# Designs tried in a protein design chat: VH-VL binders against dITP/XTP pyrophosphatase. Part 8

Target 1, 211 residues: dITP/XTP pyrophosphatase, of Hydrogenobaculum sp. (b4u8r9)
Amino acid sequence: MKLMICTSNKKKFEEISSILESLKKDENLDLEFVKPPKEIEVEEYANTFLSNAYLKAKAYYNAFGIPALADDSGLVVEAFSDNLERPGVYSARFYKDSFGSHVLKEEDFKLSKDELNNLKVLRLLEKEENRKAKFVSVVAIVLSNNYGIFGEGELKGHIAKEPFGNFGFGYDPIFIPEGYNTTLANIENKDKISHRRQALEAVFFMLKKML

## First folded at step 5 (VH-VL)

Design x03 (from b03 with heavy chain D100T Y104A E105S; framework fv_burosumab)
Fold by ESMFold2-Fast, scan of step 5:
Structure x03 (fold): chain C 211 residues (1-211), chain A 123 residues (1-123), chain B 106 residues (1-106)
Amino acid sequence: as target 1 above (211 residues)
Amino acid sequence: QVQLVQSGAEVKKPGASVKVSCKASGYTFTSYYMHWVRQAPGQGLEWMGIINPSGDSTSNAQKFQGRVTMTRDTSTSTVYMELSSLRSEDTAVYYCARSTYGDASYYYGMDVWGQGTMVTVSS
Amino acid sequence: AIQLTQSPSSLSASVGDRVTITCRASQGISSYLVWYQQKPGKAPKLLIYDASSLESGVPSRFSGSGSGTDFTLTISSLQPEDFATYYCQQYNSYPTFGPGTKVDIK
């Protein structure tokens, strides 16, 4: 069976493929990881990680008729969350989300988008005692018109008082994983504690039972 | 096949504005970020900013804040970079270049570049 | 902003020589470093991404290594077409370029 890994990001494709090939090693499975024939535009307008991952995978399956894997991920801060997890599906664009917009000023927009996202989270938590947060990754695989599977991974932690470290991306400079005393941006070899690896392991074991 | 084609050379007076275009072909325009990078004669490369063509999000280098505007037109697969309040030190070749999209720290280098647009600012 | 420095600023070497160019970051950038080659009058060309991954179509004589703050680009056996300026660039934050290393073939 061929499985498309539906990301236009070459490094992300290689990272996901590497994890999946590692899990496949010595298993003797009829499973081959491939790139989509071409990239397609997929609108991610759902309000959950699962729905966005599913929409992406389903769009690729519909376009090419090949089983498709896609993911969606972000940061969830407990203090910002009610019926909706936040930043949640808005993680990449939290700086322009209406939630908490009052804490950013015009002068702040000289910063990069990731820096604005981090600044917004820090300012919203300035007087908050509950700093619990988690990274969430959801992977969806559409196998046919009538069948799909999904896996979820999470990395629990809390938000630091100020950014620290230079490794990584997004919210890594302000996120301290459980069991650590420093931010994710100051930890090398984060794949081993990755929420993404957990999600991929989950779907892989479901695929393994089917092959 | 995959190609970025930029508009032609421009000569401007100090205080004017210039708008450079970059037309993409051979790939899905909205699936890759687009960067703008400039190079003054005999000098190194300088990053100006990035635009996500699938939306309206941009991020510009601090040095150019207030002077650079990046836009895109998905119907023509074209990105634009407008630089205002031109000075002699803005004389440079301006390049557009694509990179992968997704989580920012997982995008890698700029793999396809435009041919460059020479902008000369002189009295 | 993350500052990158390159050494040497320029060098001259003979065809067949092993050439080593270094790039140093003012802060840790993990493996988020790219190397470009630029020939006179042309746009830069991507050589290496993620510090050590060779871009498709780039000759195997080019290699990259390093992590954190210290990075190296190596050309194992210099060819006439390799005369160019080489730039490192980081993407751990908004992108910044090194000042370049000019390689002249004598």
Scores: ipSAE 0.000, ipTM 0.446, lowest interface PAE 14.9, mean pLDDT 83

Design x05 (from b03 with heavy chain S59R D100S Y104T E105W; framework fv_burosumab)
Fold by ESMFold2-Fast, scan of step 5:
Structure x05 (fold): chain C 211 residues (1-211), chain A 123 residues (1-123), chain B 106 residues (1-106)
Amino acid sequence: as target 1 above (211 residues)
Amino acid sequence: QVQLVQSGAEVKKPGASVKVSCKASGYTFTSYYMHWVRQAPGQGLEWMGIINPSGDSTRNAQKFQGRVTMTRDTSTSTVYMELSSLRSEDTAVYYCARSSYGDTWYYYGMDVWGQGTMVTVSS
Amino acid sequence: AIQLTQSPSSLSASVGDRVTITCRASQGISSYLVWYQQKPGKAPKLLIYDASSLESGVPSRFSGSGSGTDFTLTISSLQPEDFATYYCQQYNSYPTFGPGTKVDIK
């Protein structure tokens, strides 16, 4: 069968595809990973990773009639979180979120979006003792109008005091996984330990039983 | 067999600059921070700054702002600390020391130190 | 910058004594404190990290305790090789050191 990987983020597409191809290796499954025929706009109206992943996958399934995989993922910093996890569903755009907006200055906006996101997290934690954080990934696969599967992964750790390393993307330069002594951006093959791999392994195991 | 080996003692006149080297071996050079710490005769330890060898980014203690420059050469696994506009009160032993990031299970402190480099500033 | 103070600044003790030295931070630093031992003419040696965790190879007579702003290093039974200066250092922000506590022989 064909499974669409429904993300417009090239780095995320590459990571998801790489993980799925590695899981498929030597399994002899009739399973092909494809890009959608075209990108569609999906409004992510939900306040949770699961709901946003589902909305995205369902929209692509409805548009093209091909099983669709989508994910929603982000960073959750314990010190920023109350009834709402933060940055949470706003991870990709935290730099423009109203929470903590006072720590960014006009001169900072010469930086990339990822650099602004990292800088904002670091400044908000400057005087904070609790640096606990986790990455969360939720993957949804819509297989038909009446059937779907979900997987979740978490990677616990804490926020570094300064960015370090050049591997990866997003918050990787400031996130130190539990059990490691360096940031995700300094770990060459983070895919083997990441939250995204856990979520993808979960749905792959379920999908494998159907093929 | 992780070790840091520093350059030899220096004698300088006031107003000169000194550049101390610290060569790392036995570990992945770009995976650990390198700190510079000095100690004047009979005094305590004073943190000068930190360099991230991977990105060449540095942070210096405010006291040394404008006078200290930290650099690295990844091809030789060596960190350098240059202190300019030397004064007699800069007479001290200068140490390099590595630290990791990590959680509480790994090394948060400075676990490996160079042997120290004596810098004497006198007229 | 986070300031650290140590007390006492110096003490004299005999072999077999229980020695206690304290480190106080100007603001909360959780457990992000390490202790070093420095002998004359030598580089510092890491003894304790994360306030209470003993570094590999360090004798069990050394122990650390505390969290937040108040921390203690204890040597349960002082040995001849323990006469040295002891420094605390925080890593909740950019590193700062305490002024040191010198442990001299009586």
Scores: ipSAE 0.005, ipTM 0.442, lowest interface PAE 13.7, mean pLDDT 84

Design x07 (from b03 with heavy chain S59K D100G, light chain N92D; framework fv_burosumab)
Fold by ESMFold2-Fast, scan of step 5:
Structure x07 (fold): chain C 211 residues (1-211), chain A 123 residues (1-123), chain B 106 residues (1-106)
Amino acid sequence: as target 1 above (211 residues)
Amino acid sequence: QVQLVQSGAEVKKPGASVKVSCKASGYTFTSYYMHWVRQAPGQGLEWMGIINPSGDSTKNAQKFQGRVTMTRDTSTSTVYMELSSLRSEDTAVYYCARSGYGDYEYYYGMDVWGQGTMVTVSS
Amino acid sequence: AIQLTQSPSSLSASVGDRVTITCRASQGISSYLVWYQQKPGKAPKLLIYDASSLESGVPSRFSGSGSGTDFTLTISSLQPEDFATYYCQQYDSYPTFGPGTKVDIK
């Protein structure tokens, strides 16, 4: 079976692919991970991780007729959250989200998107006592028009006072997972403990049982 | 295996200085803060200060201001604590202990401790 | 400086008993509190961090709770190896320790 990994984010594709290949290692499965033939535009209509992952996977399945895997993931900072989890589904674009927009200045926009997202989180927490946070990942696989599977993962931790380390992407430089004394960006085996690995393991073992 | 190994026991006279070492192994030394904590015989734990991973910044408890100096030698993975103008009240076991990055530089508490160094101050 | 008090200062309990130790801060410290166990002649051992998170390798009979100014450490079923002094420590500002609670097993 061919399974498309449906993300336009190169770093995310590399992380997902690495995890799935490691899970497949030493398993004799008829399962091949491929890129979609081309990127398609998928409009985001949902405000939950699962709904967004599903919509993306379904769009790719409809376009190409090949089973499709998509994920939606993000950071949830307890101090920013009430009835809505934040940054939540807006994690990739938190820098331009209206929540907390006052902490970024025009001069900051010379930084990369990830750097702006990290800077915004750090400035919003500068005088905040509660720095609890978690990563959430939801993975959806659409196998046919009426059949799919999903998995989820969560990694609890806290936001560091300053960024540290060079591994990974996104909020990794400022996130300290429970049981660790350094950020995800400074942990060389972060993929083995990440929220994304948990979600991918869940769907992989469901898929393995079908093959 | 992560461990912190401290120098041996010291006996000093009042007015002298003592320098205790703490050698780290089994982890990336420059990724962790190091604390010094002491405990007088039969008493509780007392925090003395902290040195950052790069060794260029220290913060000391007010009680020890002017008497305690903490330094870090990255080439030998060793942290030092020097206490001057010793008094009999400074008789204690002195511990080094590491902590990671995070809020106020003490995330998750101190997870790895040295075995302790007994410093006795007597005439 | 933030002052911590612990109650009781000492206690004696039987194997199998539920033991509760409290720690109170002079001001709000959110969840920036850790609990240590210290056995005679040994360095302290981290038990609980961030008020309620169990350190790896620590038995599940230990649990922590609380936020703000009032915190508790609970041992659900006391064992002989739990004979020790227990300390709380805050890290909302410069670290300070509680005075300790000595647990003696009858």
Scores: ipSAE 0.000, ipTM 0.406, lowest interface PAE 20.3, mean pLDDT 83

Design x08 (from b03 with heavy chain I50R D56G S57D, light chain N92E; framework fv_burosumab)
Fold by ESMFold2-Fast, scan of step 5:
Structure x08 (fold): chain C 211 residues (1-211), chain A 123 residues (1-123), chain B 106 residues (1-106)
Amino acid sequence: as target 1 above (211 residues)
Amino acid sequence: QVQLVQSGAEVKKPGASVKVSCKASGYTFTSYYMHWVRQAPGQGLEWMGRINPSGGDTSNAQKFQGRVTMTRDTSTSTVYMELSSLRSEDTAVYYCARSDYGDYEYYYGMDVWGQGTMVTVSS
Amino acid sequence: AIQLTQSPSSLSASVGDRVTITCRASQGISSYLVWYQQKPGKAPKLLIYDASSLESGVPSRFSGSGSGTDFTLTISSLQPEDFATYYCQQYESYPTFGPGTKVDIK
């Protein structure tokens, strides 16, 4: 069985593939991880990680007829959240989200997308006592027109006072996992404690029982 | 020493196809995207598409309406761009150019370019 | 598709002059803008990425600024080797180029 890993981001593809290959070690499974033949545009109109992951996986399955894995993930900061988790589904583009837009100035937009996202979180938390946060990952696999599976992972922690470290991407420079005294960007082997690994382990366990 | 070396000039009739090659050396071929950009005589730059040499996946500009096919051969570190159903308007210099990956794709510009291949379409 | 416009289309300048070229996007592109230099008969050369970051090996007289929709490339003291055409390119979506600005000698 071929399973498409549906991400246009090379680093994300490598991370997901690495985790899945490690889980496959010593298992005698007819399972091969591949990249989609081409990128397709998928409209994001859902308010939940699960719905976004499912829509992306389903779109790729419909386009290529091959089982498709997609994920949606983000940072959830407790102080910013009510009925809606924030940054939440807007994690990749939090810098242009209307929530908290007042803390960014025109001159800040010389920074990269990730740096703007990190800066916005730090400024919004500047005088907040509650710095609790978590990474959430939801992985969906569409196996056929009527059948799919999903898994969820969560990594609890808090937001640092300033960015630190060189490993990883996204919010890693400002996120300190529970039990650690440094940020994810300063932890070289973060895949062992990653929210993404938990979600991938969950779907892999289900997939393994089917194969 | 990072280099991209392209195939030589081509002269084609309208309706023909052309296939241009771009051979990479001096870096890990599968770690960078390869783009194709063309430039008609006296005109500006036009992006045609890109290929990921690792997986072979491509993204093409809508303008070409399925006329462009990009492929690669990892054993020779070579990317190919084939343009079919040629028209006089396709007369241009065709460039290959690499781009790096940041945390998100297309984060950096195209830092190394081939020398260009002149394709002339005339009756 | 995101359209880019450049102004002026061409300019004439002398060695030692400060040269300013602008690029405007049809919609917001944050800082996802690149500047290239192209000399006659040659492939383009990357100068500036992420709107303001100088590419390795590019002289410090080149600088970029701007965000959102309005961007500027500045050459603080024009040298003989700087007479060329300059292009902006966005990467917020599929790449598109500006029409170019030709910098000629007076």
Scores: ipSAE 0.000, ipTM 0.434, lowest interface PAE 12.8, mean pLDDT 84

Design x09 (framework fv_burosumab)
Fold by ESMFold2-Fast, scan of step 5:
Structure x09 (fold): chain C 211 residues (1-211), chain A 122 residues (1-122), chain B 106 residues (1-106)
Amino acid sequence: as target 1 above (211 residues)
Amino acid sequence: QVQLVQSGAEVKKPGASVKVSCKASGYTFTSYYMHWVRQAPGQGLEWMGIINPSGDSTSNAQKFQGRVTMTRDTSTSTVYMELSSLRSEDTAVYYCARSYGDYEYYYGMDVWGQGTMVTVSS
Amino acid sequence: AIQLTQSPSSLSASVGDRVTITCRASQGISSYLVWYQQKPGKAPKLLIYDASSLESGVPSRFSGSGSGTDFTLTISSLQPEDFATYYCQQYNSYPTFGPGTKVDIK
């Protein structure tokens, strides 16, 4: 069986393929990882990581008739979440999300987008006791019409009271993983991707039961 | 074909500013981070900073804080690096280079521009 | 900032030789180390990422190993096109480069 890894990003394709090839190594499965024949533009307007990953995988499956794998990821802060996880699918653009928009002022928009995202999270949590948060990765595989599997990985932690570290990326300067006393901006990159590996492992374990 | 094309050589006087451009083609511009790296004549590589083209967020090496500004134009798939208050020690070839990026990490720099020679002398 | 050192700073070798270059980090960087090749007047070229993963299109005679603070780049049988300067670079935090190792013709 062929499985398409649906990303236009060369390095992301290589990373996902490398993890999956490693998991396949000793299994003797009829499973081949391939690039899609061509890139498809997919609108990701859904409110959950799973829905966005599913929509992308479904679009590729519909276009090519080959099982398709796609992913979506971001930050979830427990105190901001109800029926919807937040920042969630809006992680990259949380600064312009309507949720909590009242804490940002016009003068703040001289900051970078990542700095605005971090500032918004910190201001919303200023008087909150519950600072629990997690990075989430969700992987979806569409195998046929109405038949698919998904896996999820998490890196649990909490939000720091102020940014710390060597000018990290995204939410790294304000996220402290469980078991650590410093932010991701000060921690080895291997720990930053554990949630993605977990998601890929989860779908692989389900997939091999079908092969 | 994936490529990064940089602007031409510059000669500047001490105290001036220089702005170097890097135009990307052949890939999704906003899916990769862009780095700036310089190399003084006969010396090694020195990282200056990084920009996320999708969000325009930047991080700069401590040595260049207050002097370097990185910007991007998504309509032309171009990244810019401006270095102010130039000194003779800033004479170097300046490279742009892309890396895979997401919230959690980035990999090595797999595609590089051809380099822009900036000479600072009176 | 994480400092990288390379040894040797330069070496002379003949075609067919096995060449070994070492990179050491001032603190643990897991496997998040990259190796580049740079020829005179050219931009660097990525050879190895994640300490041991060979970049697409790079000949199999190149290999990387190591984790934590000690890393090695090996060229199993040096070819004429391999005479260049080799740099390690970490990405555990914001990037820093080693000083380079120049591989010259004997």
Scores: ipSAE 0.000, ipTM 0.496, lowest interface PAE 11.4, mean pLDDT 84

Design x10 (framework fv_burosumab)
Fold by ESMFold2-Fast, scan of step 5:
Structure x10 (fold): chain C 211 residues (1-211), chain A 120 residues (1-120), chain B 106 residues (1-106)
Amino acid sequence: as target 1 above (211 residues)
Amino acid sequence: QVQLVQSGAEVKKPGASVKVSCKASGYTFTSYYMHWVRQAPGQGLEWMGIINPSGDSTSNAQKFQGRVTMTRDTSTSTVYMELSSLRSEDTAVYYCARYGDWYYYGMDVWGQGTMVTVSS
Amino acid sequence: AIQLTQSPSSLSASVGDRVTITCRASQGISSYLVWYQQKPGKAPKLLIYDASSLESGVPSRFSGSGSGTDFTLTISSLQPEDFATYYCQQYNSYPTFGPGTKVDIK
C-alpha cells in the first residue's frame, strides 16, 4: 500500500522517511512512502499531540483517499502542566503563548524565537523546585474512514538552570536527557530524534502485523 | 574505565598564578560538564566553578570572579583551572570532578586532587 | 546563596550500629541533594543522588531520605570501611556543600 507522510517541513519529512525506510528494509512489506499531492491547510485546534496528529492525518486522508501519517511533537514541562501539557502543542511558539507571558519583557524580543522560548521556560522555572520535562512525539496513521493507529515516544529529562551548547536550536540548549549530564545541544543528532523513532517504531510494529 | 588524572603538586609564592590540569579518559569528553572543587587542610569542600568542554563556556563562584579561569583542550581531553593572585588562604587540594545529570546525579567521578601550597 | 548545615558535626559509633546524619537547607531544594563519602587523603565518593537514589556500586546499607529542606543519610549497619566524613551537596542552584559530619570508630 501507499502511505502519505504528511508534513510541509522538508527536514521533518526526510527524518521520518529515513526512519521508516530503515525499519522496512528487512521486513518484505508491500509498503511505499509518498508525499501528498499538495500541501493542505489544517487547523490544529486541539490541546494534545495525539489530537493534532490525528486531525492532520484525517484531513489528508479525506482530501486524497490515501492512508496518511502525521505527527505532532514538543516539550512538556511538568511544573507548567495540569489538565493541559505545556508548552505542549504550543512548543514552537511558546514565546507568544498567553501562558506565562508576564515573564518576557519588550527588550527580550530582539532575541530569536528559539532564544525567547528557552528564556521563557527558564524564567518560569526560576522559583520552581520541580524541573522535570520530556520531549514527546505522537504519530497517527489514518488507514480508512473508521480505522487508525497511534504511537508515542518520549525522551525524559529535566530543564537545565542555564542554556548550554553550541547549536542554539529549539529547546536543545536547556534540555538534559535522563541518563546524560549535558544538554541535547552537546549530544550527537541521533539522540535528538530518539522520541520520534520510538513513536514510529510503535506504529510500524502495528502496521506490519496488518500487512 | 572512566578516569580523571590531575597534574602534580605545586608550591607557589603569594601573588603568583597556578594552573592545574585534569585529563579525562574512558568516556566522551565533550558530553560531560566538569567542576572544580577545592578543600583547604582540615576544612570542607568548596565549589569553584564549572566548564562546558563542548562550548568552552564557564560559570564561576562569585568568590573567585576575576581570579579563576577555566579552559579546555578537546584534542587532549584536558580541562584546566588557573587561579591568579594567590594568597596563603588558597592553600588547598584542588579537585576536578565530572558532573552527572543535573537533576539526578552529583559529581560521580573525581580526579585524585592536586595539592597547591602558597607560602612565602 | 543556599546554605547547608549538617548535624551532628561528628559522632562516634561501633561496627553494627545504625548511624543517622542530617542535612538542612536554608531554602527549599526539592530532591536536588547528593551525599558523598570522603576518607582521609582521598577524593569524595558519590553515595546518594536525587536525595534517595543509590549510586551504582554503593552498598544497600546506605539510604537517603527527605525533600524540601530536611534530609537524612542512614547507614543501617556500620562497617569498618564506613568510618569517614560525609558531605551533603545541593544542586538546586550553583553547588554548595554542607560542612561535613565525621564518623569516628572510637
Scores: ipSAE 0.000, ipTM 0.438, lowest interface PAE 17.0, mean pLDDT 84

Design x11 (framework fv_burosumab)
Fold by ESMFold2-Fast, scan of step 5:
Structure x11 (fold): chain C 211 residues (1-211), chain A 122 residues (1-122), chain B 106 residues (1-106)
Amino acid sequence: as target 1 above (211 residues)
Amino acid sequence: QVQLVQSGAEVKKPGASVKVSCKASGYTFTSYYMHWVRQAPGQGLEWMGIINPSGDSTSNAQKFQGRVTMTRDTSTSTVYMELSSLRSEDTAVYYCARGYGDWEYYYGMDVWGQGTMVTVSS
Amino acid sequence: AIQLTQSPSSLSASVGDRVTITCRASQGISSYLVWYQQKPGKAPKLLIYDASSLESGVPSRFSGSGSGTDFTLTISSLQPEDFATYYCQQYNSYPTFGPGTKVDIK
C-alpha cells in the first residue's frame, strides 16, 4: 500500500516521513510512504484541527486515488479557549486573528511574525493566573471514500512570563513543557518531546492492525 | 539581492576587544535570526551564537559566555558581535549568517557574510 | 552539545568520480542536518538542507541522504569546481558543525 504524505512544506514532509519510517522499522508491512504526484491547493475553512486535517487528506485522496495522510497543528492556551480553541487553527497567523487584536500596537509590527504571535500570547496573559497551554497535532488518513482514521498528540505545559532561548521556532520560546523548568527553545532534544510523533504513533498503530 | 556585508579586517593586541558588524540588505531584517560563526586559520567552523534582530534576544555557545555580546540596530539593518578579552587563539575569520526557517522548522544558514579576519598578536 | 563526526577527514578524487562523505551525530537529530561547501578564502555555501533537500542553484550532481544519526553527501560526477571542504551542521539544538572533509584532486 502506498500512503501519500500531503504537505507542501519540505521540512514537515521529511519529519513525518522520518517518524513513520522509524515506526515501520523491523515490521513486515506492505506500506510505502510517498509524495503526492503534485501539490494541490486545498481550502481549509474548518474551525478544528481534526476537520482541517481531514479536508486536506480527503482532497488529495479525491485527486489521486491513493490513501492520503495530512496533519494540522497549533498551540491551545486554556485562558483564550471556550467553544473554540485558541490560537488553535490560527496558530501560524495568530497576530492577524481578531481575538485579542487590541494588545498589538503599530510599533510591534517591526517584529517577525513568530515574534508577533509570541508577543500577543504574552500580553493577553499579563494579568492571567491560568497559564496552562498545550501543543496539539492531529493527523488524518483517508483510506477510501468510506473509511478514515485519526490520531491526536499533545504536549501539555504552560506559557512562560517572557521568552527564553532564542533558538527554536513558533511558540517554542514561550512554551514550558510539563516536567521542565525551561522553554522548548532551550531544550536540546526537540524530537523526543514532539506532539507530532504522538499523533503519528496513534495512526500508525491503527493502520498496522488493518494491514 | 539578499546579501550580508561585514566590516573590514582588524588587528588587536591580547586583552583588547573587537566589534564586527554585519549589514543586511534585500530582505526583511527582523524576520530572520542571525548567527555568528568563526573559523581559525586552517581549522573548521565553530558556532558562537545567535541573535534575534527583533527584541535583541541572544543565545551564545558556552565557550564564549561572558566574552561575547551580540547587538543589532534595526534602523541600519546591522548586527554586531563584540568579543572581549582577546587571546591569540581568537585569531579567526568571523562570519555572520542568516538563519532560514518558519514557525515549525529551521532549514539552516542560507546567506553568509564575506567574513572578517580578526588577528590577535603581540 | 551534539557532536558531529565526518569521514573521511580528507580524500583524493578525479574528475568524473562519485564521491561520498559521511556525517555521524552523537544522538538522533531526525533530518535536522545541513551540508555546506567551502572553497579557500570564501564563506561557506549552503548545498543541502533538511538532510536531502537541494538548495536552489546547486547542481543536481549533489545529493544528501540519511536521518537520525547517519547522513551522507554524494557528488555523483565530480567536477573541477567541486574541490573544496565540505561541512555538515545540525540544528536539532544549538548549531554544531562537523570537523569537515577536504576533497582534493588526485
Scores: ipSAE 0.012, ipTM 0.492, lowest interface PAE 8.7, mean pLDDT 85

Design x12 (framework fv_burosumab)
Fold by ESMFold2-Fast, scan of step 5:
Structure x12 (fold): chain C 211 residues (1-211), chain A 121 residues (1-121), chain B 106 residues (1-106)
Amino acid sequence: as target 1 above (211 residues)
Amino acid sequence: QVQLVQSGAEVKKPGASVKVSCKASGYTFTSYYMHWVRQAPGQGLEWMGIINPSGDSTSNAQKFQGRVTMTRDTSTSTVYMELSSLRSEDTAVYYCARTYSDWYYYAMDVWGQGTMVTVSS
Amino acid sequence: AIQLTQSPSSLSASVGDRVTITCRASQGISSYLVWYQQKPGKAPKLLIYDASSLESGVPSRFSGSGSGTDFTLTISSLQPEDFATYYCQQYNSYPTFGPGTKVDIK
């Protein structure tokens, strides 16, 4: 069976593939992970991680007729959240989100988008007492027109006062997992404790029972 | 329908600047990255750089650093490429072309018709 | 920078012929290779992406194969509209193009 890993982010694709190959290792399963033949435009108008993951997987399944896995993931900072979790589904583009736009200046835009996202979070939390945050990952697999599975993972922690470390991507340099004294970007093998691994383990064990 | 429409041919003197436009229609402008590729007469294709229309971040080939500037106007769904300090060897057809993602896939599926820029004398 | 070379630089063929064009990368690029067709006075047209995936609307006589450093584009039965220049392009890093292969009528 072929399963497409449907993400436009090369680093996400590599992380998801690595975790899935690790979970498959030493299993005797008819399961091959592939990238989609090409990327397609998917309307992510849903306001939840699960809905966005499902819409993406469904679109790829409809386009190519191959079982499709998609994820939607992000950072949720408690102090920024009200009726909406923030950065939430807007995590990848938080730097240009209207929420908290006043803390970024024109000179900051020489930084990468990940660096801008981190800078924005840190500036918004400068005088906040509540630094609680969590990473969320939701993975959906569409296996046929009427059949799919999903899994989710969560990693609780808090936001550091300044970025630290050089491993990983995204918000990893400013996120300190619960029970740790350093940022996720300073942990060489974050796969063992990541929200994404939890979500992928959940769907993998369901998928394994079907094969 | 999806299309990219570029501005018309230009004739410039050495040392001048040229600004080529590329107007997108039929798709979500900010969901696709835009590349600039040129082709000198009788020669092959040469990549110049890429712009993210949603944030205006750019990356340019080393050969063009300092001379090429890419910008966008989201209100008109238009990308611009400005090349300064023109030399005779800059005579080429300049193309814009889109890709869905900035890093996962660089297959350019839709191209503009090309803009001929001639640098003479 | 990753350099691409194409072989042959030009070839002459007749309608109905099987045509094979090769692209070689200076270093491993996995399957991150694209093929374009360009006719005189026109913009390039995407044919093959991810080394072997056929773009929607492209005739099935076109096929791609290869991985790592060696790639081929095959036209199984050449048609009159296929006389053009063909370019490979890699996207394992900043895009670079091969020098092109011109397919002329014999």
Scores: ipSAE 0.000, ipTM 0.452, lowest interface PAE 15.3, mean pLDDT 84

